# Ledger of designs, part 12: VH-VL binders against q5slc1

Target 1, 112 residues: q5slc1
Amino acid sequence: MGALRGRWAEEEALRFLLGKGYRLLWRNRRTPFGEVDLFMEKDGVYVVVEVKQRASARFGAPLEAITPGKVRRLLQSARFLLGRDDLPVRLEAVLVHGTPKDFRLEHLVLEL
Short names: E, the ipSAE of ESMFold2; O, the ipSAE of ESMFold2 at other seeds; V2, 0.75 times the mean of E and O plus 0.25 times the DockQ between their complexes.

## First folded at step 3 (VH-VL)

Design m4 (framework fv_satralizumab)
Fold by ESMFold2-Fast, scan of step 3:
Structure m4 (fold): chain C 112 residues (1-112), chain A 120 residues (1-120), chain B 107 residues (1-107)
Amino acid sequence: as target 1 above (112 residues)
Amino acid sequence: QVQLQESGPGLVKPSETLSLTCAVSGYSISSGYYWSWVRQPPGEGLEWIGYIYHSGSTNYNPSLKGRVTISRDNSKNTLYLQMNSLRAEDTAVYYCARGYDILTGYFDYWGEGTLVTVSS
Amino acid sequence: DIQMTQSPSSLSASVGDSVTITCQASQDISNYLNWYQQKPGKAPELLIYDASNLETGVPSRFSGSGSGTDFTFTISSLEAEDAATYYCQQYDNLPLTFGQGTKVEIE
């Protein structure tokens, strides 16, 4: 239940991104710097995608800026997975609002 | 490295307004995170009061029925809590705490807390 | 509001024992649940975030699992310093809510 339930939101996020021309490199990879839900590539840029599922309304604060510490950890995770630190990396989020039977996706580029 | 320190009057009378401060060091409160107030009556559990996000937006626990205001002074790197119409039930240790961001809703740093006793 | 119910309210155990605390949400909260430890006279400290992730610096004997409405927190080999009250907290929706706490005492 727990693992399968988490995967439906991630599956929907992945389907959505694939439909937009993203290419999947890795899923659910753990690094020394944290976990990466989806690691994708689009137009020569590597993308770390955070997938967040909410059964109800969003937390109530705008998704405006990502913290410096989180940026550092996500970039370090990307570089660890790529084995290089000279490649372009972008940070994105897919928010999945609702339940498996009634949901909406929101796709965001994280501000740095 | 990040430290939060609350301060307040200790004793307040019923029907008065409570004013608390939370001095933050090691991180700029305008640069990230949501910043919350949480209280704990003696011998009881934790109750979330509200937050101010680094952008300035606020949100409050409806159980407090509009009695609370959270604000900040970016130049002093300090958070404030005001609560009006105090009652004996508002006696608690009051904590300020830092969240992570909208994608992560946990508190990673807490102040040591300040006891507020409501008594005439 | 989402109600969080912990079980048991208190327990006593010996050093070296494995102890388990449960937390139940009144509605599905996915994995949006954290666990905190509070020692007497101190502020709470984060141990586990997003149901199962161990915070940096926290001993590996602490673990969390679960999703949806049922969550478990385990201390695999109890140490004397683990005497504390433990709280679960959801962040699926506002207001943020905590369980009532589980007091762990060492025999």
Scores: ipSAE 0.005, ipTM 0.564, lowest interface PAE 11.2, mean pLDDT 82

Design m5 (framework fv_satralizumab)
Fold by ESMFold2-Fast, scan of step 3:
Structure m5 (fold): chain C 112 residues (1-112), chain A 123 residues (1-123), chain B 107 residues (1-107)
Amino acid sequence: as target 1 above (112 residues)
Amino acid sequence: QVQLQESGPGLVKPSETLSLTCAVSGYSISSGYYWSWVRQPPGEGLEWIGYIYHSGSTNYNPSLKGRVTISRDNSKNTLYLQMNSLRAEDTAVYYCARSEYDILTDYSAFDIWGEGTLVTVSS
Amino acid sequence: DIQMTQSPSSLSASVGDSVTITCQASQDISNYLNWYQQKPGKAPELLIYDASNLETGVPSRFSGSGSGTDFTFTISSLEAEDAATYYCQQYDNLPLTFGQGTKVEIE
């Protein structure tokens, strides 16, 4: 019934990013182009952050396996939320491995 | 449109090495995706052989016991499969296929397949 | 390795029938399961991904459901062109593994 991925993972990701000097602008926003978990700002750059909880081992996959279509949708979501298309936007992910009592974070910058 | 086309010798003798080629058109193999080989013995099911990621990293099915090498040539936009110490049980249609693993969507499926090339291992 | 078991191994049905195929994983794979259709002499084609999502361009009569170890694939109104072998495939862990296949024949 609630968030299947666990809302705790998103809370831990947010806490981690705030500790790194990121500023939260929006959380859990739906746009015509998709859903944005965290929309943040750091040093004048707007950041779309996807949060993923990993409970099971999947094959070891480097993040460069992102399709142009997914990149485009995330950038369109950011521009929709900003109401502008001339601002710097970066895509990032935070992977949360484990359980609420025992977890590890990976913070990743995604390329175009 | 992305298309994959396998080619190979058709017939190989036991204990020899198999070399297969998969020509990819419509997408640069160095730009994304996992590129896999999957085989199917006549009248049987599908067996995943291994992949090469667009970065060049590879992974193989342990059931093949180190007999397999997957490689690529980015300039020719082509994937390769080599399998040594062939036995009659390696007779199969060999497919190359594309798969996306994406941390944002968690989606991973073979969305594009080649037509397959039959390899018969016999004397 | 994760073993995938399909049931039944084959079935026969008439146009307009609803048919159901099941797939069972030897361990919990969450929703990391795909379904493929393979027609004689052809390569497999993706129908369903992530257990329940319909691939673009695939007719809506195909559907999937399930999570954990038990999965179901349904064709709600069988058509003559649906005569094929159907495979489930897990991608929770390497090696990637397929079910043995279910052959659907049209009477």
Scores: ipSAE 0.014, ipTM 0.600, lowest interface PAE 7.0, mean pLDDT 83

Design m6 (framework fv_satralizumab)
Fold by ESMFold2-Fast, scan of step 3:
Structure m6 (fold): chain C 112 residues (1-112), chain A 123 residues (1-123), chain B 107 residues (1-107)
Amino acid sequence: as target 1 above (112 residues)
Amino acid sequence: QVQLQESGPGLVKPSETLSLTCAVSGGSISSDYYWSWVRQPPGEGLEWIGYIYYSGSTNYNPSLKGRVTISRDNSKNTLYLQMNSLRAEDTAVYYCARSIYDILTGYSAFDIWGEGTLVTVSS
Amino acid sequence: DIQMTQSPSSLSASVGDSVTITCQASQDISNYLNWYQQKPGKAPELLIYDASNLETGVPSRFSGSGSGTDFTFTISSLEAEDAATYYCQQYDSLPYTFGQGTKVEIE
């Protein structure tokens, strides 16, 4: 019942990334290591995308903690979904600040 | 410089609710940091209780079995800890601490600590 | 939960000695480990972050090394002010966990 409300931020993040030449492979996939919001590809690199929604009035408000263990689990999720661990994988985040009618996007590349 | 100062009742009876306050000065609790509570039973080691992010998001140690709530009042620049169903083993010095966070690496450390407040649970 | 075990639990040493403390994680935590110093009656203070990096203002006699499951903290030339309990802490996964502490006493 909360699915439609929570989905708007992910839809906007997906639209944004598609506009930048990213290709969608999977969305909302659960693995033994956690859930992946968006799994994409750009220029031969596989990308796990975390979508974070925040009703913030402050520009540049950063992500909630992504611990090194979470980074490692997201990498394991990517390898699980790909069925191999020799492919280039990158972690990225899209922060969606605001409400469905008034929002800003911030796109971050995370180093592994 | 940023300073944290805890305060509390000192003595609490078993099964009561503990309420602690952490007053922050020299910096804002609503900017770019995680704010944690950590406790230390007399003569023992440190146990992380939980944190609150500047966005209001919280995370708690599962060992406390849902007994803890961390909150804040941005207008008072103050952090709070509530813990219900107190037992003798909850006797400890309670610290509030600021956690730095590096968004790219996930690096985190408790870089500033309050002086701590002793809470004794006894009948 | 990740369990952190320190060795030794306590030690005594003289000013000028080199002191080594070990910290073991129950699973691989890469380099995601901090070291803290706690003097009697005081709050802990961050000394080393990310296994080997000195916090600003911390004397160079303190150092850390290691990765994976085995970590070492060293004081190269002990000073009287170093009498304290030292704790390791992992930040690989929630909940954050600390070692049980190592008490360093000066003779």
Scores: ipSAE 0.011, ipTM 0.623, lowest interface PAE 9.0, mean pLDDT 83

Design m7 (framework fv_satralizumab; at its last look DockQ between E and O 0.45; V2 from the best seeds 0.00; counts 0 for: pae O 11.1 > 2)
Fold by ESMFold2, look of step 4:
Structure m7 (fold): chain C 112 residues (1-112), chain A 121 residues (1-121), chain B 107 residues (1-107)
Amino acid sequence: as target 1 above (112 residues)
Amino acid sequence: QVQLQESGPGLVKPSETLSLTCAVSGYSISSGYYWSWVRQPPGEGLEWIGYIYHSGSTNYNPSLKGRVTISRDNSKNTLYLQMNSLRAEDTAVYYCARDRYDILTGWFDPWGEGTLVTVSS
Amino acid sequence: DIQMTQSPSSLSASVGDSVTITCQASQDISNYLNWYQQKPGKAPELLIYDASNLETGVPSRFSGSGSGTDFTFTISSLEAEDAATYYCQQYDNLPLTFGQGTKVEIE
């Protein structure tokens, strides 16, 4: 429970996006097609956000690469969560580099 | 133009550790893209070993997990492959390659020339 | 892992012949499939991406088609320089996997 909702990198990514005017709809939502880290909305567009933590110090596990297959599954998850497939959906990533005390963020839009 | 050049030992013994170097020119490896290692046993097909993303994040083929480490030195613009506990079946031509797109993987272009590593007792 | 199976493993044909190679994925990969050409002593070279799109500078005699699990690669009029081994490769999920290759020889 706390691992899925308490991750420091995901919290920092969420705070960053909220500060940019995004609105949170769901987080860590499981679907038949996989788990969505953050499902958000900005300016009438639904946004699936993948949060990836970069290993830089000490033993850590990098997150799965964002492949075209992963992109497809994220879109399928968005359609499942919305219950329809005719709404604009955008895919984004937030890369969190470093440690809880010393980190930086990269915010990327994923091209489909 | 981006160019990749592998180098390393031609012959190594079983149980030893393989260390390969990939020199990259024409682009800074920390500025973009995924950078992969791929190998090809003589007369056989290609096997993806893993990648390092420009930020330093890595991912490995599960078939090799625990034996392989991909790393880099940004100041030398160089990628590294280290493979432990070598066996005869690790004999292959080893390639480094770049992905075509910055944030997507699976589109290898360009490739290095490859370097043959023979594991023989 | 997604397994990629190519057929045939090798073939021999004359200049001007039409050559067809197939690739089967162990699960639905949509159109997330690339084709590479590898000439002896050289690294592979990307020819076709997303199952059917020709890479810039690739001759029009090369083509690809398919979606889901079954894919086809065709050389419509074989030339002597096409003697090589051809590989399909999926990029739908990790690990990235290749077919075992199809060696094309000129008679």
Scores: ipSAE 0.006, ipTM 0.594, lowest interface PAE 10.9, mean pLDDT 84
Fold by ESMFold2-Fast, scan of step 3:
Structure m7 (fold): chain C 112 residues (1-112), chain A 121 residues (1-121), chain B 107 residues (1-107)
Amino acid sequence: as target 1 above (112 residues)
Amino acid sequence: QVQLQESGPGLVKPSETLSLTCAVSGYSISSGYYWSWVRQPPGEGLEWIGYIYHSGSTNYNPSLKGRVTISRDNSKNTLYLQMNSLRAEDTAVYYCARDRYDILTGWFDPWGEGTLVTVSS
Amino acid sequence: DIQMTQSPSSLSASVGDSVTITCQASQDISNYLNWYQQKPGKAPELLIYDASNLETGVPSRFSGSGSGTDFTFTISSLEAEDAATYYCQQYDNLPLTFGQGTKVEIE
């Protein structure tokens, strides 16, 4: 059941990003710095995408709450997967609100 | 470095109102995050009480049946917990904690040291 | 409410042993589960977040796995300083809920 729930939200996020011209490189990849949901590329920029789907829509969090440490770990994960630290990397999130039959996506670019 | 420090009366009588404070240093509570209260009866597990968001909005554990109010004073950078109709079962160590729920995370860090509240006649 | 059930409630083991604790959610919480360590007289500290990610500064002997409803937490080689109570916690929905805790004692 957990695999089913995570799968649909991540599949919808992936479909959305592919429709926007993103290219998939890796899914659900574990690194020494944590797990990466989707690792994508668009226009020469490499993108770590966090996909979040939670039962409560009220959980939708303000960007100012994002910690520098978590952002750094995601950037380190991207550089680990690329094997290089000179390539452009961006962090993004896709929030999936609702259920498989009735959902909304919110796409965010993350900055510190 | 963000630090939280709880304080309270230590001993309160049944039916009285408990008032606790949590002094925050190293970060302005009006600037971000959720701020939660969690309690732990002696020898027992942890129970989430509720939170206040930096905007002032609150949410409470329904198990406490409307007995709880969480508030803040931005000028003093302090969080407050009030709980009425105290019973012996409310005896616990009370913690305040920064609730780092956002689109990347969802854990408590840091926690205060905790303050023991004993409810007894 | 999402109920979190840990097993065992307590265990005793020797330094160097491998220790496993389980946590079961009453409904699917994906990977939105954290593990905390609480030493006597102290507040809890985060060890593992999002089911399997090691927090910065936490020794590599600690690990977590699982998703959905079944989760495990493992200490691969127990140290004396690991004597503590360990809690799982879900953050998928409100109210936030914790497991009842597992006390790990060193022999």
Scores: ipSAE 0.125, ipTM 0.742, lowest interface PAE 4.5, mean pLDDT 86
Fold by ESMFold2 at other seeds, look of step 4:
Structure m7 (fold): chain C 112 residues (1-112), chain A 121 residues (1-121), chain B 107 residues (1-107)
Amino acid sequence: as target 1 above (112 residues)
Amino acid sequence: QVQLQESGPGLVKPSETLSLTCAVSGYSISSGYYWSWVRQPPGEGLEWIGYIYHSGSTNYNPSLKGRVTISRDNSKNTLYLQMNSLRAEDTAVYYCARDRYDILTGWFDPWGEGTLVTVSS
Amino acid sequence: DIQMTQSPSSLSASVGDSVTITCQASQDISNYLNWYQQKPGKAPELLIYDASNLETGVPSRFSGSGSGTDFTFTISSLEAEDAATYYCQQYDNLPLTFGQGTKVEIE
C-alpha cells in the first residue's frame, strides 16, 4: 500500500494515530456515500477519520469546516462498513499543515 | 448565560474600512464553538460572512473573500470583523452569533443584538 | 453555492388562519435546514432545526417538514405575535445560505 502523490498527508495522519494506540480497520474505502479516508478503532469505539491537508504549516489558514452534510455522509459510510447502526462511532479529523518535509498535525475529536 | 454584543461605527464612508467588535460573556471563545458574523441589508435577507473557530481557524463567504478579516482577542473574549473598501451595498445590520454545537451546523444561538452600519458619503 | 428560494415573498392572513411557506434548495440538502423567525428590529430566532424539530420553548403551532430539496413551514393557527419575516437556512455545505425571507402580516 504505497504512498500516492497528494496522499502523503493520509500516511502521516495514520502513523500519528497508530502511535496514539488507534487500530486501523480500513483505509481509502469507497462506499455508496463517499470515500472514508481512515476507519479505525480505539478502546472499543469505531472512529471515522477525515484527513485534510493544508499548504501552510501554521494554524489560521482557511479551514474547510466539516459540515453537517459531510458528517452525515461519513456516518452513513460507517453504517455501511459495519453493516449496522447501533455501535458507538466517533468522528475525528486530522489536519496536516505544510509539506512532506515540514509538516504539523492538528487532531480534532468531535462529539456526534 | 452566553451573551454577545456588537459595537462599532454607525456611519462610515465608501472606500473606508469597517471595524466591528463583538463582546462575548458567559463562555470563553477559545474553549469551543464556531463564532460567526452574519449581515442583513435593510429590508433584505441574511448573508453569512464567515466564522472563526475556537482554535483560531477562519473561513469566509467566497462572495466577500479578499475584503473581510475575522479575528479575536482571547484575553478580552472579543471577536472582530474588519471589512475593507466599503460600498453602499455594505449597508446592513451586522450580527455576531455562536454556532450552538461544536460542529458547524448553522444553529446560531445566541445571536447578538446587531449593529447597523450605514455606508454613505 | 446552494441557493434557497422561499415562496411566497409575502403573505397576509387573519388570526387563526393556517399559514404555509415553502423553501426550495438548489440541490439535495437532506434534512439540513433550519427555520428562523425575525421580528422587526430584532435578531433572528431559531424555531425549527433539521427541517422538522421544534427548538426548546417554541409553540406547537409551528411545524416543518420536507427533505431533499423541498421544505414546508406551517403556522397552524396564526397569532398576532407571529407577524414577522421567516427564513429558511441550509447547513449542508459552505457557504451557509438563507432563503430571501417570507414576510407574514396580520390582516
Scores: ipSAE 0.006, ipTM 0.586, lowest interface PAE 11.1, mean pLDDT 84
ESMFold2 (binder alone), look of step 4: mean pLDDT 92; pTM 0.920

Design m8 (framework fv_satralizumab)
Fold by ESMFold2-Fast, scan of step 3:
Structure m8 (fold): chain C 112 residues (1-112), chain A 123 residues (1-123), chain B 107 residues (1-107)
Amino acid sequence: as target 1 above (112 residues)
Amino acid sequence: QVQLQESGPGLVKPSETLSLTCAVSGYSISSGYYWSWVRQPPGEGLEWIGYIYHSGSTNYNPSLKGRVTISRDNSKNTLYLQMNSLRAEDTAVYYCARSIYEFLTGYSAFDIWGEGTLVTVSS
Amino acid sequence: DIQMTQSPSSLSASVGDSVTITCQASQDISNYLNWYQQKPGKAPELLIYDASNLETGVPSRFSGSGSGTDFTFTISSLEAEDAATYYCQQYDNLPLTFGQGTKVEIE
């Protein structure tokens, strides 16, 4: 119904960021360079936010971290959505660990 | 269009080394993606062997680590799989496949596969 | 390692029927699950990614749902060309693992 199953983590990440004074501009936007989960603004800076939900990693190593190529594509996506190449864009991530009824958030600023 | 094509010897004897090649066309393997090998014994399911990232970093299924090496030649746009100490249980169709495989993407799937090459390990 | 168990191992159905396959993970994998179709003699093809998203070019009769440990894959109106083995695959953690497959045969 309405929202897709598994989007609870993105909803929680959005609520968390709104509580920190972030402003939502766009959600779940596809561009030629990839998809952007949340595109936000905070203190005059445009922010691409990657939301990743993770179950417990007790029995193995986590998946690979964000790569330089992915960073470049996310920044290109942001500039595509803004229609300009000259605006500052920041990349951030919100990692949601756990289940819908019992989770924790980790907010990362990827200063690359 | 991106295409992958595996090739190999077909028949290998026990204890020998398997060498497979995957020719990639339509995309430069050094420019992006994770490039994996996946195998399938006759009549059975799929088993992930490992990957090489476009930067050259590799990761292998722990069950096969020590026997497997994945490498590439950027000038030939080609991926390689080498596996030593072959046993009858290594008889399988071997596929190379492309995937987006990143912690923060939310999209990680094998979106392009080669046709596969059958390797029979027999005395 | 995360173990993926599919049910049933095989099924037979007629053209026009609706069929459902299930996939169970040994631990919570959120929505990090893909579904593939493999026709006899051919390589697997991606149908569904992230548990419920239809891959571009894939017919709308295919769908997926679920989260956590229990997932379902449905073909709403079976066609003769759907005779194949279907696999689920998790990517929550390394090593990547697949279900054992479900063979769908047309009567």
Scores: ipSAE 0.011, ipTM 0.555, lowest interface PAE 9.6, mean pLDDT 83

Design n1 (framework fv_recibokibart)
Fold by ESMFold2-Fast, scan of step 3:
Structure n1 (fold): chain C 112 residues (1-112), chain A 121 residues (1-121), chain B 108 residues (1-108)
Amino acid sequence: as target 1 above (112 residues)
Amino acid sequence: QVQLVQSGAEVKKPGASVKVSCKASGYTFTDYYMHWAKQAPGQGLEWIGEINPNSGGTNYAQKFQGRVTMTRDTSISTAYMELSRLRSDDTAVYYCARSRYDFLTGSFDYWGQGTLVTVSS
Amino acid sequence: QIVLTQSPGTLSLSPGERATLSCRASQSVSSSYLAWYQQKPGQAPRLWIYDASSRATGIPDRFSGSGSGTDFTLTISRLEPEDFATYYCQQYGSSPYTFGQGTKLEIK
């Protein structure tokens, strides 16, 4: 965990979502349409979760980095991983603000 | 498409330094960590360290601390590893490899072709 | 640092057989951040499995990774001639990142 900047934040985001009843299916999966940070399931809905750290200015604003093109690619990635296009898929983000010693999480549902 | 292309083979004398380059193409250079690994003849892989091309920040394995320096030039998407005070046991193939950062897996998904460094008297 | 021990050092099998390669860590690997790489003589390593069980792009489904904590396994359900190579495990759950010493899969 310690050697790659940002991985602690993904661990905290995952821990947070597991505590809210989300189930992890896949992590950091590559598809022809792009990469998915966390692919989860909650109440029969498949969830693509983008995890963003706010402390990195070079990475851009967390939510504003998720463009319509990015949303389309994430949804295409989800359908590719599921092998089906008839299943409910939702896009969410977890924003991690701060450092490993002092952080807060912000959880957003991006697609209805 | 993603490519990492390394500089050619080097022959050095003990006590000299060597600087190996790794030129990246086909992706945003500053979005991935660059790693360096050593493989001595007939042996396995050994991690040397990493550089964040965005910040220039580095992290080195203890064994190489004080002898290795990693740098990058973002204008030409090239990473460098310099190893100083060369010894015979530094004879090896040196690889660059990339990994994602900031919430993404640290596995090395693309590798350079390797650079043979021979240290001989 | 985490020491990875691979076993066996050499595995001699024939095409069509099942291969099971072990990687044991001296300490628990965080978040199953463990990868397997295939390397053939004169070539760079190639990512095969990441996050313990995820196949890299283009890797055949006869390859599977499993495990968590300290015990990890790479399984090849039915060996093909092109599968004979050296396989390395690697952990990236904590610094410094470390590799196992490799298992050489050779034709019997």
Scores: ipSAE 0.005, ipTM 0.553, lowest interface PAE 12.4, mean pLDDT 83

Design n10 (framework fv_regdanvimab)
Fold by ESMFold2-Fast, scan of step 3:
Structure n10 (fold): chain C 112 residues (1-112), chain A 122 residues (1-122), chain B 110 residues (1-110)
Amino acid sequence: as target 1 above (112 residues)
Amino acid sequence: QITLKESGPTLVKPTQTLTLTCSFSGFSLSTSGVGVGWIRQPPGKALEWLALIYWDDDKYYSTSLKTRLTISKDTSKNQVVLTMTNMDPVDTATYYCAHSPYDILTGYFDYWGQGTTVTVSS
Amino acid sequence: ELVLTQPPSVSAAPGQKVTISCSGSSSNIGNNYVSWYQQLPGTAPKLLIYDNNKRPSGIPDRFSGSKSGTSATLGITGLQTGDEADYYCGTWDSSLSAGVFGGGTELTVL
């Protein structure tokens, strides 16, 4: 029997970020520019969080596949959801390595 | 233009494992944002979403069937493979593969294969 | 079980207008985009509408889509005999992390 693929990883990422003082605004929101897994706020900055789950052993991180085009689309998604382009927006990712019973999180800030 | 074609056995016995291959052209699963999904339709019944795989190997499965389903891709061959274990007569259906154009989790497909009919019978 | 509810059948005469409803919940239609598919007898489904109200190239403007809250509607104006088909709504369900389809609606042109 397996856990819901992707869902548990997002829930663990959310719990982790809430524990770090992030506030959840929206989850799994779809826009013309892309889907936002978690849309959060921290210290007055709006944060688009991409969650990736991997059970793989020893190959390149999913974030190595994030292109400038993907970054641009995620920022456009945030501005679409906010209805404004004058608010500070940041991109972050949470990588969840492993399974629901045995996992490790990596938290990365993108577009510094 | 984008085209997809399903292939595999047309007749499967109960308890066996079904393996279906989707062969496609007009796009690559090395392209960011692209996905391929599987949908089935029993005779005279509704469409049922089965699974989806994206270019980055991210995979999604029907909640009710996910313990029986495995989706994988071979990017170099332009193929996506679905396996379904422990086949039962109620799994008799036409199986489709289809192209998903965005890296958004949309549940929609813009181009479909013609479908392959799988009958589960002794 | 079905997550998205459609009427099992609708019928109208040529030249008339029909609407087909699709009802869901906040985890699917309420928070995600809706697509619509046409399936002619013996054929694979064909995308009619995506992102709630957009048409792919080649789909005539007499087909339209809309979404309000947790429900979506497919509209067909100027009904033609060639529109006799099964129609399906589809969307993503965030709580299931899976795509879902409606039960389908059989359109008869009398």
Scores: ipSAE 0.005, ipTM 0.568, lowest interface PAE 13.8, mean pLDDT 83

